# Designs tried in a protein design chat: VHH binders against o75319. Part 186

Target 1, 181 residues: o75319
Amino acid sequence: GNHIPERWKDYLPVGQRMPGTRFIAFKVPLQKSFEKKLAPEECFSPLDLFNKIREQNEELGLIIDLTYTQRYYKPEDLPETVPYLKIFTVGHQVPDDETIFKFKHAVNGFLKENKDNDKLIGVHCTHGLNRTGYLICRYLIDVEGVRPDDAIELFNRCRGHCLERQNYIEDLQNGPIRKNW
Below, E stands for the ipSAE of ESMFold2; O stands for the ipSAE of OpenDDE; V2 stands for 0.75 times the mean of E and O plus 0.25 times the DockQ between their complexes.

## First folded at step 12 (VHH; framework vhh_4orz_3)

Design nn29 (at its last look DockQ between E and O 0.04; V2 from the best seeds 0.00; counts 0 for: pae E 3.5 > 2, SAP .708 > .668, placed apart)
Fold by ESMFold2, look of step 12:
Structure nn29 (fold): chain B 181 residues (1-181), chain A 120 residues (1-120)
Amino acid sequence: as target 1 above (181 residues)
Amino acid sequence: EVQLVESGGGLVQAGGSLRLFCAASGFTFSSYAMAWLRQAPGKRREWVAFITSAGRTYYADSVKDRFTISRDNAKNTVSLQMNSLKPEDTAIYFCAAKYWPTLYASYDYWGQGTQVTVSS
């Protein structure tokens, strides 16, 4: 087995669709080898992710994985029909401009190719909170013109947990608008 | 040329209903998301209701459960059913369209607006 990420059990597995957007956030699903260290009610596998999305009457059309590791699950654990994109995102620091650009480019590409359906972009890091919340909010602010506090409130409410890292919050509220592609 | 033409506005007593219509021409209507926004005198224009090209709807909290947005792609129209009207709903109502499928960001096309006045 593998070591359960620190505090991973403390977070709700999957949030709710963020109204007016194509985003849904969740914590990293864990492949079967992790389940020996979890109570049945604590398990959250790739299969569990898709079941929970279906229970919300939603469908994933892309998963963006922000983790800096590949140990939690394999893309082949996902339905073959769901595209998967990994954007290696360093934790603890505000993501750099290259990372922000990659995220914006992926989202804009998805929206263009999926404008005529209602599929969601699923975004996760380890906990589905800090890096995930930062990049989603950065997109909403820079590309969609949402006020920083409104973007943060929307993310927090739909994720079911408040964004925690103060340097991320401060950058969203007071930092520069990042150049769009 | 692109045109969005609103109609159905007027004077109504509080508690009453109105149905607004927006007729669209000059673009591929079925490919665009549609919205209603409103502006009261001296206030900022605010979003009221939004419908994507795929048919998902969103409403501002102030109108939830009272207003219903719908679209008819065969007639190139979007409508807003407004029930249980309040004096606070008094405003010029604008129809707007955009290609991008999200609620936020700017709209590509705007109508001239139709006045809704709700008395006492």
Scores: ipSAE 0.310, ipTM 0.693, lowest interface PAE 3.5, mean pLDDT 90
Fold by OpenDDE, look of step 12:
Formats: C-alpha cells, structure tokens, sequence
Structure nn29 (fold): chain B 181 residues (1-181), chain A 120 residues (1-120)
C-alpha cells in the first residue's frame, strides 16, 4: 500500500557524489500516491530526485534499486534515458554473494559503457543507507582495493548519515573479500 | 593562506629514531585526513602513513610496526614517530592533507618537505 516506510522522513533525500567514484546514494523516492500522507517539504518523488541531482550539477546514468518491494515507485516514473536495475535485497542481513556479484557486475558494466562521460550511478534502498552503503563499500573494497574504514568513512560523509547496522560494518571491516568475475 | 610546515628531520644512525612534526594552518584541520609521504633520490614519491579525520591509521608495509602516525586536532598538528630507522628510509618526507579520507584520492595541500638521512 501507501504506507510511508518507517523512519523514512529522518534521512536526507539525496547524498553527495562520492569523490573519486561514480556513486551517489539516496533514499527511495515515493510515487505521487504517497504525497497525501506527507507534508509538502517532506515529499520526495522520482521527479524530485532528478531535480536534486541537477542542482548538484550531476547527471544520473543508472539507478540501482535495492529495495525488496515494488510499491514505492514504478520504473515508468523515470526518464527513458536512465536505465533502471532492480536487485531485490533483503534488509537487515548481509547481502549474499549472488547479490554482491550482481551489484558488482552492474557497476562494472556501467563503467565500461560510460567511459566517455561522467554520469553517476544512483543507488538506493529504503533509506539509502545500510544496504546501499554496504554494497557500495563492498565494491570499493573488493574491486577498487580501498581500505574498509576509508570506504565506510567516505560513504558516511557523502550520504550525510552513518551506516547503522553492526553486522554490515563488521562484515566490511573484517569479512572476506568476495570473489570478482 | 594554507600552510603545512614540516620539522624534525635530520641525520640519524641506523637503528635510531626520529619524530617528524607537521603544523597546519589556513583550513579546518579536524575535517581533513593527513598523510606522510616520502621521496628518495631518483625514486617516485611513495605513501608512508595515513590517518583519517576519525583517527584511523594506515601504514605502508615497508614501515609497518616501526612508524606511528598521530594527530592533535587542538594544535593542528600531525606527527610521525619513526623507530628502527634503516638506510632505505632516507628521503624527503612530506606532510599532506586531503578532505576525503581515502588513500587513492588526491591530496589538497602539501608541505615543503623535510630531509631524513639514515646512515649505516
């Protein structure tokens, strides 16, 4: 239904581009049917997302949706020029190897096809924080060789919120590197 | 004006110790990650030690367990304690600052460098 996700209002709608990367994180935009339950200043639609990205003088080239539901918005609500990828990701649990692989593959594919531009990979879950932060950091650690604490600190600073889930943090800091293709 | 000023360099015998200091001014020190890098004659500049704004420390393998990086936000200083020095540690040591706390990011500010010479 049109139930606003718990604590959704508590998070900044859009973070900042992560310097040295093509990543930007944001909370899930909500389709128009949710607006009746929100104050005007609380609304954050797919259109609002793109407006906020433009305000940062950036452009989205890909959206990766990590939510485990389809009730928040429809891909049809997005511009046709921006690819949409759904990776169903269960909350509260460290993503499995298949999910991690799917994410890495999507990111690498995008980077390969977008070498001639500076378009961003927009990543979101419900709050654009824990699942989103984990997978972005996992990529930076496993693929780019970034130190775990550096990756986490960079993400937290750019998102404007800190990763909250201890199991995610622990896995990033001390967990094994996941296999790349 | 942004300034990073290194001190503490000099001549030391192998097995000895030195402590380098870097005094920072002209920017919000506590928000920046700090690093020490070094460049030996005829060699490329190399990363030595890194400390994030949050205080996490990282070291190059060549100096691990011998060098210690620390920072004092109240005094806007970063230091490098160098123990068990070796002739191969001879280099100009540079203090550098970067806003983003990643090892791969470029540095925003640089010091002039201080010479460290380790004799056999």
Amino acid sequence: as target 1 above (181 residues)
Amino acid sequence: EVQLVESGGGLVQAGGSLRLFCAASGFTFSSYAMAWLRQAPGKRREWVAFITSAGRTYYADSVKDRFTISRDNAKNTVSLQMNSLKPEDTAIYFCAAKYWPTLYASYDYWGQGTQVTVSS
Scores: ipSAE 0.135, ipTM 0.579, lowest interface PAE 2.0, mean pLDDT 93
ESMFold2 (binder alone), look of step 12: mean pLDDT 87; pTM 0.876

Design nn3 (at its last look DockQ between E and O 0.90; V2 from the best seeds 0.00; counts 0 for: pae E 5.8 > 2, SAP .712 > .668)
Fold by ESMFold2, look of step 12:
Structure nn3 (fold): chain B 181 residues (1-181), chain A 120 residues (1-120)
Amino acid sequence: as target 1 above (181 residues)
Amino acid sequence: EVQLVESGGGLVQAGGSLRLFCAASGFTFSSYAMAWLRQAPGKRREWVAFIYSAGRTYYADSVKDRFTISRDNAKNTVSLQMNSLKPEDTAIYFCAAKYWPTLYGSYDYWGQGTQVTVSS
């Protein structure tokens, strides 16, 4: 059967809305076929995602899927009314400029089209932590002018887990501002 | 053409209250997020309160539960109710408008500011 991603059970399914932004981060939802190896309280399906967002009195207006694979769930498992965008992002390395640009472009497009509502951009990778946190923080730093340490602290608090990957943290704190305008 | 005009500032004793107003003209007020920022002598300008065009509000930790931002799209005004004032709230308070619907980043229009002085 389907293998549960390594350490996936160790992470909270969904974070909290990041105040002052339109972001909410979560770990990858898993389609029903993965549930054979999960206790009921460990399950986190696409349906569970939307239920948890509703429980927070929030609404998703876009999902950005950063995973490098398509095996965890199918886009058809999502409501037809919620836009879905996959940006293939390799793990373990700082995302390249093309990936950063694609992410910024998607976020900016969403913000323009959703200025009259408070809908959220849901962002996930496998664990909703390292790649997700990096790209969200990169956006806040480069586009919104947030200080690196403030962006990281905000993400960590709202996700409920600290960024783990040191090369990502180092790049955010001390690396160049990306010129993806 | 575009104007943001603050009023309601002044001298108040610690523990007191003030209500600031900002009257807007020359742009489509209902399409913009509005904010109050402040600058104390010798310090950088800091964000105080923010209200999206759709009405969601945010506050700096230092003023949370003491200040309330609100807007009236019919009158093109934004206000800041300031309660339980402290000497550290002493600053010039600026009204600002931003088309982009996030708290951070540059603001498009600024008022001239109104002085708030909180005495011990």
Scores: ipSAE 0.121, ipTM 0.549, lowest interface PAE 5.8, mean pLDDT 89
Fold by OpenDDE, look of step 12:
Structure nn3 (fold): chain B 181 residues (1-181), chain A 120 residues (1-120)
Amino acid sequence: as target 1 above (181 residues)
Amino acid sequence: EVQLVESGGGLVQAGGSLRLFCAASGFTFSSYAMAWLRQAPGKRREWVAFIYSAGRTYYADSVKDRFTISRDNAKNTVSLQMNSLKPEDTAIYFCAAKYWPTLYGSYDYWGQGTQVTVSS
């Protein structure tokens, strides 16, 4: 249905570019049918997403959707020039190796093909925080060799909210490195 | 043969300026991100400035607003303008090249380094 996700209103719509990376995190934009349940200032549509990105003098080159539903918005609501990738990711659980691999592969492919520009990889789950933060940090740790605490701090600072799920944090800090192939 | 050759280092008084240069050869320069890193005596090597192949730049907090990294793809050079130098900026400065377009991780090619000494 068109019910607003729990606590969705509590999170900043869009974070900031993570310095040294091509990542930006945001909460899930909601299609027009949700607007009737929101105050005007609470609305955050796909169009609003792109406007906010533009306000930061940035440009999206890829959107990775980690939500486990398709009810929030349609890929058709996005500009044709911005690829959309869905990676169904179950909430509250540490993503499995296949999910992690899919994410890494998508990011690596984008980086390889977008060396000549500064376009961003937009990543979101429902709140753009826990699943989003985990996978971004997992990439920085496993692929880029960033220290877990540094990765987490960087993400939290740029998203404007801190990772909340202890199992995610614990896995990032103390869990094994996942293979990149 | 891949080569990165730094120049421009030397002795300067606190508050002074230096401009470092790095001349690259032996690889497709325009396809690589470039960086300046430094290592002070007894300290770990740290990144100072980074520039993507596309031109976006990043700076360590310690040098932000004082240092400027730039590149000239036509000449295969990367430069580091260092202003308002401090004694704590004393280090060997290295030019490095990275094919993978991220700030983090390993660099593919390194220069031999150039000494920068800032006196009080």
Scores: ipSAE 0.681, ipTM 0.855, lowest interface PAE 0.8, mean pLDDT 95
ESMFold2 (binder alone), look of step 12: mean pLDDT 87; pTM 0.884

Design nn30 (at its last look DockQ between E and O 0.85; V2 from the best seeds 0.00; counts 0 for: pae E 2.1 > 2)
Fold by OpenDDE, look of step 12:
Structure nn30 (fold): chain B 181 residues (1-181), chain A 120 residues (1-120)
Amino acid sequence: as target 1 above (181 residues)
Amino acid sequence: EVQLVESGGGLVQAGGSLRLFCAASGFTFSSYAMAWLRQAPGKRREWVAFITSAGRTYYADSVKDRFTISRDNAKNTVSLQMNSLKPEDTAIYFCAAKYWPTLYGTYDYWGQGTQVTVSS
């Protein structure tokens, strides 16, 4: 239904570009049907997402949706010019290898096709923090060779919130590297 | 054959300026991100400036607002304008090319480096 996700209001709607990367993280935008349950200043729609990105003088080139539901907004609510990719990702548990692979593959494909621009890969889960942060950091660590702590720090700083899930943090810091395809 | 050839290094007094050049050949220059890295005696190599194929620039905190990286795709060159030079900027400066459009990771091609010495 139209129930607001728990603690959704507690998180900044949109982070900042992660310097040196093409990533930006944000919380899930909510379609119009949710607005009646929100104060005007709390509203964050797909349209608001793009406006906020524009305010940063950035442009989205891809949206990766990691939520495990489709009730928050419809791909049709997005501009036709911005591809939308759904990767159903279960919350609270470390993403499996298939999910990690799907994410890496999507990112690599985007980077290869968008070398002539600076468009961003927008990544979100419900809060745009834990699942989002894990997969972005996993990519930076596994593909870009970034130190785990540096990746986490960079993400946290840019998102404006810190990864909260200890199992995610532990896996990033001490877990095995996942195969790159 | 891939080649990156640096030039413009030398001795300069503190507060002075230098402009480094890197001439690239043997690969599709416009498709690669370019970077300047430096290695001082007894220190690890560190990135100084980075420019994507699309022209976005990144700088290390130590050189921000003093150094400027630019590229000329028509000439297959990348440049580093270094102003307000400090003794701690003394190092061998390397030009490097990276196919992957991100700051992090390894570079695909390297120049031989050019010495920059800043005297007190």
Scores: ipSAE 0.848, ipTM 0.913, lowest interface PAE 0.5, mean pLDDT 96
Fold by ESMFold2, look of step 12:
Structure nn30 (fold): chain B 181 residues (1-181), chain A 120 residues (1-120)
Amino acid sequence: as target 1 above (181 residues)
Amino acid sequence: EVQLVESGGGLVQAGGSLRLFCAASGFTFSSYAMAWLRQAPGKRREWVAFITSAGRTYYADSVKDRFTISRDNAKNTVSLQMNSLKPEDTAIYFCAAKYWPTLYGTYDYWGQGTQVTVSS
């Protein structure tokens, strides 16, 4: 059941808004059933997520959940006003083109609907790092024209942790530009 | 027809201040992000300051705390207050507009630029 994900405690709960973008990354929030296995300072619930975002003077307008499981929290734990989108993303492997396309489509849809406000797209996988960083960087590179190394540096700095998966880093730096349509 | 018209450029002593204005017409100004970019002789054009339609601002590290971008949606203008000017700020300054509220990528509309020259 409520086993704490491996190394989850080692990661900062929430990053910082990535300047010049609408992205903020965080690790997966854990519903109350997990809290029996956590010290108070280790807890990071859906409520804690929204409190931390508010403390940064920000507001979430979409959450994109990249995990391949439903066990960490329920969308019902989120405010009704915050859209939630699950994009099942297989770990360990560079996400396939269909997954990348779904992510780009979701981001572009959000930007269209939210261009006149300042709300953020929250993106998470389990740790809010490798899959999250890959897809955010892929978007910045393919859609926004950001240089790969600049995208990676921006993500690492704002997340507070460096991308770890070498195959992801290599694909971002040297892999093909993916189609946007 | 879309127009972005810059003004306020000129010659100024190092340490001085200058305020640039950009008057916009021909599009829904309040829905666009606005930026100032500059191009020094022999260098690539670089962004300097950016303001979203919602009013969030960003600055290049080289100008942070010295320059201030602001916008007036009622008058369709964006301005750049430039303080503590340095000779390396010498450039042609361009006003630009972009539909998406993100800093990166290309701009939809450009002004013709205004020269700023900072003497030592």
Scores: ipSAE 0.457, ipTM 0.773, lowest interface PAE 2.1, mean pLDDT 92
ESMFold2 (binder alone), look of step 12: mean pLDDT 88; pTM 0.888

Design nn31 (at its last look DockQ between E and O 0.85; V2 from the best seeds 0.70)
Fold by OpenDDE, look of step 12:
Structure nn31 (fold): chain B 181 residues (1-181), chain A 120 residues (1-120)
Amino acid sequence: as target 1 above (181 residues)
Amino acid sequence: EVQLVESGGGLVQAGGSLRLFCAASGFTFSSYAMAWLRQAPGKRREWVAFITSAGRTYYADSVKDRFTISRDNAKNTVSLQMNSLKPEDTAIYFCAARYWPTLYGSYDYWGQGTQVTVSS
């Protein structure tokens, strides 16, 4: 249906580029059918996403959608020039190794193919916070060797909201490193 | 054979300027991010400046607005313009190369370093 996700309005629509990375996190954009349930200033469509990114003098090169539904927007709502990748990720639980691997593989592939530009990897779940933050931090920790607390702090600062789920935070801080291949 | 060769180091008075150069060979320079790191006596090696293959630059807070990193892909060189030098900038400066276009990981290749000494 077209019901607004719980607490969706509480989160900033788009974060900032994570310095030193190609990541930017945002909440899920909603297709036009949701607009009737939102005040004009609350609306955040796929078009609005790209406008906001442009306002930051950035450009998206890839969108990774971590939501576990397809009801929010259609890939066809995105510019043809920006690849869209769906990784169905269950909420509230730590992503499994397969999900983590899929994410890492997608990111690495993008980085290898986009060395000649500075385009961003846009990552979102419903709120662009917990699942999104976990996978980005997991990548920084496992692939880049970043300290867990530093990764979390960097993500939180750039997203403008802090990771909320203790199981995600605990896994990032104390959980095992996942294999990168 | 991969080589990174630093030059331009030396003795300079506080407030002065130096320009470091690093000449790279033996790998596809344009595909690598380049960095300058430094190690002062008794201190850990620290990141100073970073430039991606695409040309985005990052600086440590301690050198921000004083140092400028640049690269010339045609010449396979990376440079570090150091202005307003301070005694605390005294260190061995290393040129390093990283294939992965992010700031936080390890480097693939290293130079031997060049000494920079800033006198008070």
Scores: ipSAE 0.750, ipTM 0.880, lowest interface PAE 0.6, mean pLDDT 95
Fold by ESMFold2, look of step 12:
Structure nn31 (fold): chain B 181 residues (1-181), chain A 120 residues (1-120)
Amino acid sequence: as target 1 above (181 residues)
Amino acid sequence: EVQLVESGGGLVQAGGSLRLFCAASGFTFSSYAMAWLRQAPGKRREWVAFITSAGRTYYADSVKDRFTISRDNAKNTVSLQMNSLKPEDTAIYFCAARYWPTLYGSYDYWGQGTQVTVSS
């Protein structure tokens, strides 16, 4: 069914643009069928996502969906002008090298195609924290040379919630630099 | 041949203003992000200001609200207006360009630098 994901209500729907990057993180939007189990103020639909981004004077140019399921919303519920990419990412485990490469490839492709605008890459998993924070930080560390602690601090501040999974944090801080493009 | 040529450096008294210019040629200027970096005596090179091809700007905390980066895509120039100058701003200032529209990471092209000296 359409059960509300565990702890989903505990997280801010959308973070802030991460300065110096094209990233913004958010929790998974939920299609209308989930709203029967939500108070009006708890709702966060695909439409709500785009309204909140617009309120920040920003625009999404890509959504990267890291969830391992398709039950939360359909890509067809997004504006046709916004590309959508699913990268199935297993929860609770540090993403494997193939997943990390796919994410880096998608980000670099977006940056190349969007050099002349200021559009954002929206990244989400279920809560917009652990998988999302890990892959964003992994990109910043490996590709852009940001120090691990600086990447984590930037993500935490802009998401409005701290990364929670210690295995992710430890891998970012102490794990190998991935030699992807 | 790609060229970035800085100008406008010089000697100025503390509290004064100076405007740096960087003339670019040999690449599609409007598609590149531009930056100013500086290297002070005895210090490592540091980033000062950054402007994307779309015009979004970022500043180092030490110069925020005193310096303004701007670009003119019609003239292929980037400039740095420096106000309320302090002796700590004394440095060689470099113009740099990068393909990617993000602040972090390496630059593709560099200028030769222009000296700015702020006397007390």
Scores: ipSAE 0.552, ipTM 0.818, lowest interface PAE 1.7, mean pLDDT 92
ESMFold2 (binder alone), look of step 12: mean pLDDT 88; pTM 0.884

Design nn32 (at its last look DockQ between E and O 0.86; V2 from the best seeds 0.00; counts 0 for: pae E 9.0 > 2)
Fold by OpenDDE, look of step 12:
Structure nn32 (fold): chain B 181 residues (1-181), chain A 120 residues (1-120)
Amino acid sequence: as target 1 above (181 residues)
Amino acid sequence: EVQLVESGGGLVQAGGSLRLFCAASGFTFSDYAMAWLRQAPGKRREWVAFITSAGRTYYADSVKDRFTISRDNAKNTVSLQMNSLKPEDTAIYFCAAKYWPTLYGSYDYWGQGTQVTVSS
């Protein structure tokens, strides 16, 4: 239904580009049917997402949706020029290797196809924080060779919120590197 | 054969300017991000400036607003304009190429380096 996700209002709608990467994280935009339950300043629609990205002088080239539901918005609410990828990702638990691989594969594919631009990979879960942060950091660690703490710090700083889930943080800091293929 | 050849290094007084050049050959230059790194005596190698294949630039905090990286895909060159040079900028400067379009990680190709010495 049109139930606002718990604590959704507590998070900044859109983060900043992670310098040196093509990532930007944001909370899930909500389709118009949710607006009646929100104050005007709380509204964050797919349209608002693109407006906010534009305000940052950026452009989205891909959206990766990590939510485990389809009730928040429809891919049809997005511009046709921006690919949409759904990766159903269960909350609260560390993503499995298949999910990690799917994410890495999508990111790598995008980067290979977008060498001629600086368009962003927009990644979101419900709050655009824990699942989103984990997978982005997992990518930076496994693929880019970034130190776990540096990856986490970079994500937190750019998202404007810190990863909250200890199991995610622990896995990033001390867990095994996942295969990239 | 892949080659990166640096030029433009030398001795300069503090407050002075230098412009480094790197000429690339043997690979599809336009597909690669380019970077300048430097290594001072007794210190680890550090990245100085980075430019994506699309032209977005990144700078280390120590050189921000003093150095400018640019590329010319038609000539297969990358340059580093260094202004307001300081003694602590003294180092061997390396040109490097990276296929993967991120600031982080290893580089694919390296130049031999050019010495930059800034006297006080």
Scores: ipSAE 0.850, ipTM 0.915, lowest interface PAE 0.5, mean pLDDT 96
Fold by ESMFold2, look of step 12:
Structure nn32 (fold): chain B 181 residues (1-181), chain A 120 residues (1-120)
Amino acid sequence: as target 1 above (181 residues)
Amino acid sequence: EVQLVESGGGLVQAGGSLRLFCAASGFTFSDYAMAWLRQAPGKRREWVAFITSAGRTYYADSVKDRFTISRDNAKNTVSLQMNSLKPEDTAIYFCAAKYWPTLYGSYDYWGQGTQVTVSS
């Protein structure tokens, strides 16, 4: 059996578009095989993700998957028209500079290729909170020049949950600015 | 040479309206997001309105429902319609262009600014 990720039920499935950015964060969608352990109202499949994005009058143009596994859903469950990118991100510790670079590079590439539309970058880890929030905020701080506290507040408000891990928050607030390579 | 040239500033009574224009040249205008920012005496420059190359708009809370940003890609212009003006809107207004379609961060090109003065 497919086990529901710990505390996954505790999180809203999809956040709101972060105003002034191209980001939307969500928890990992779960393919049909997980639904035996879920009440109908708890289900959040890849199809449910796209329905919820459509309900917001938005469109995904890229999904960045920060998890290390394919057990939750298969990329083939996504519309063929939506690019999918996996960036392995080690949990529980602040992502290293290589991971941050890969994320920044992916976002910058998307923005260049999609400057003439308003499609969103969907970012998720398992819960769509700590790793997702860290990398989005790191991008906003380092590339867009957003103040750390403003980036964190924007993410928390739009995700609907506050960043939880203090080491991530501390690094965002007090860590060095990381220039692109 | 890239140029952003603002016009339409001036003196207006509180409650009045004013329309700013920004003419762009020297770059591919339709590829860029455009913004209006303002700087009041003794204060930091702050964003007012932002429009992506795709046409999505954002407004600062202080001007929401009073100001409207629009763009004309055929004429390479951005405008800002300012209604129900208040003395607090008094500032130098800048047109700015940014390749990234995101509100925050630095802008690639700036105009020289146009003065808007709202009298009590």
Scores: ipSAE 0.011, ipTM 0.413, lowest interface PAE 9.0, mean pLDDT 88
ESMFold2 (binder alone), look of step 12: mean pLDDT 87; pTM 0.883

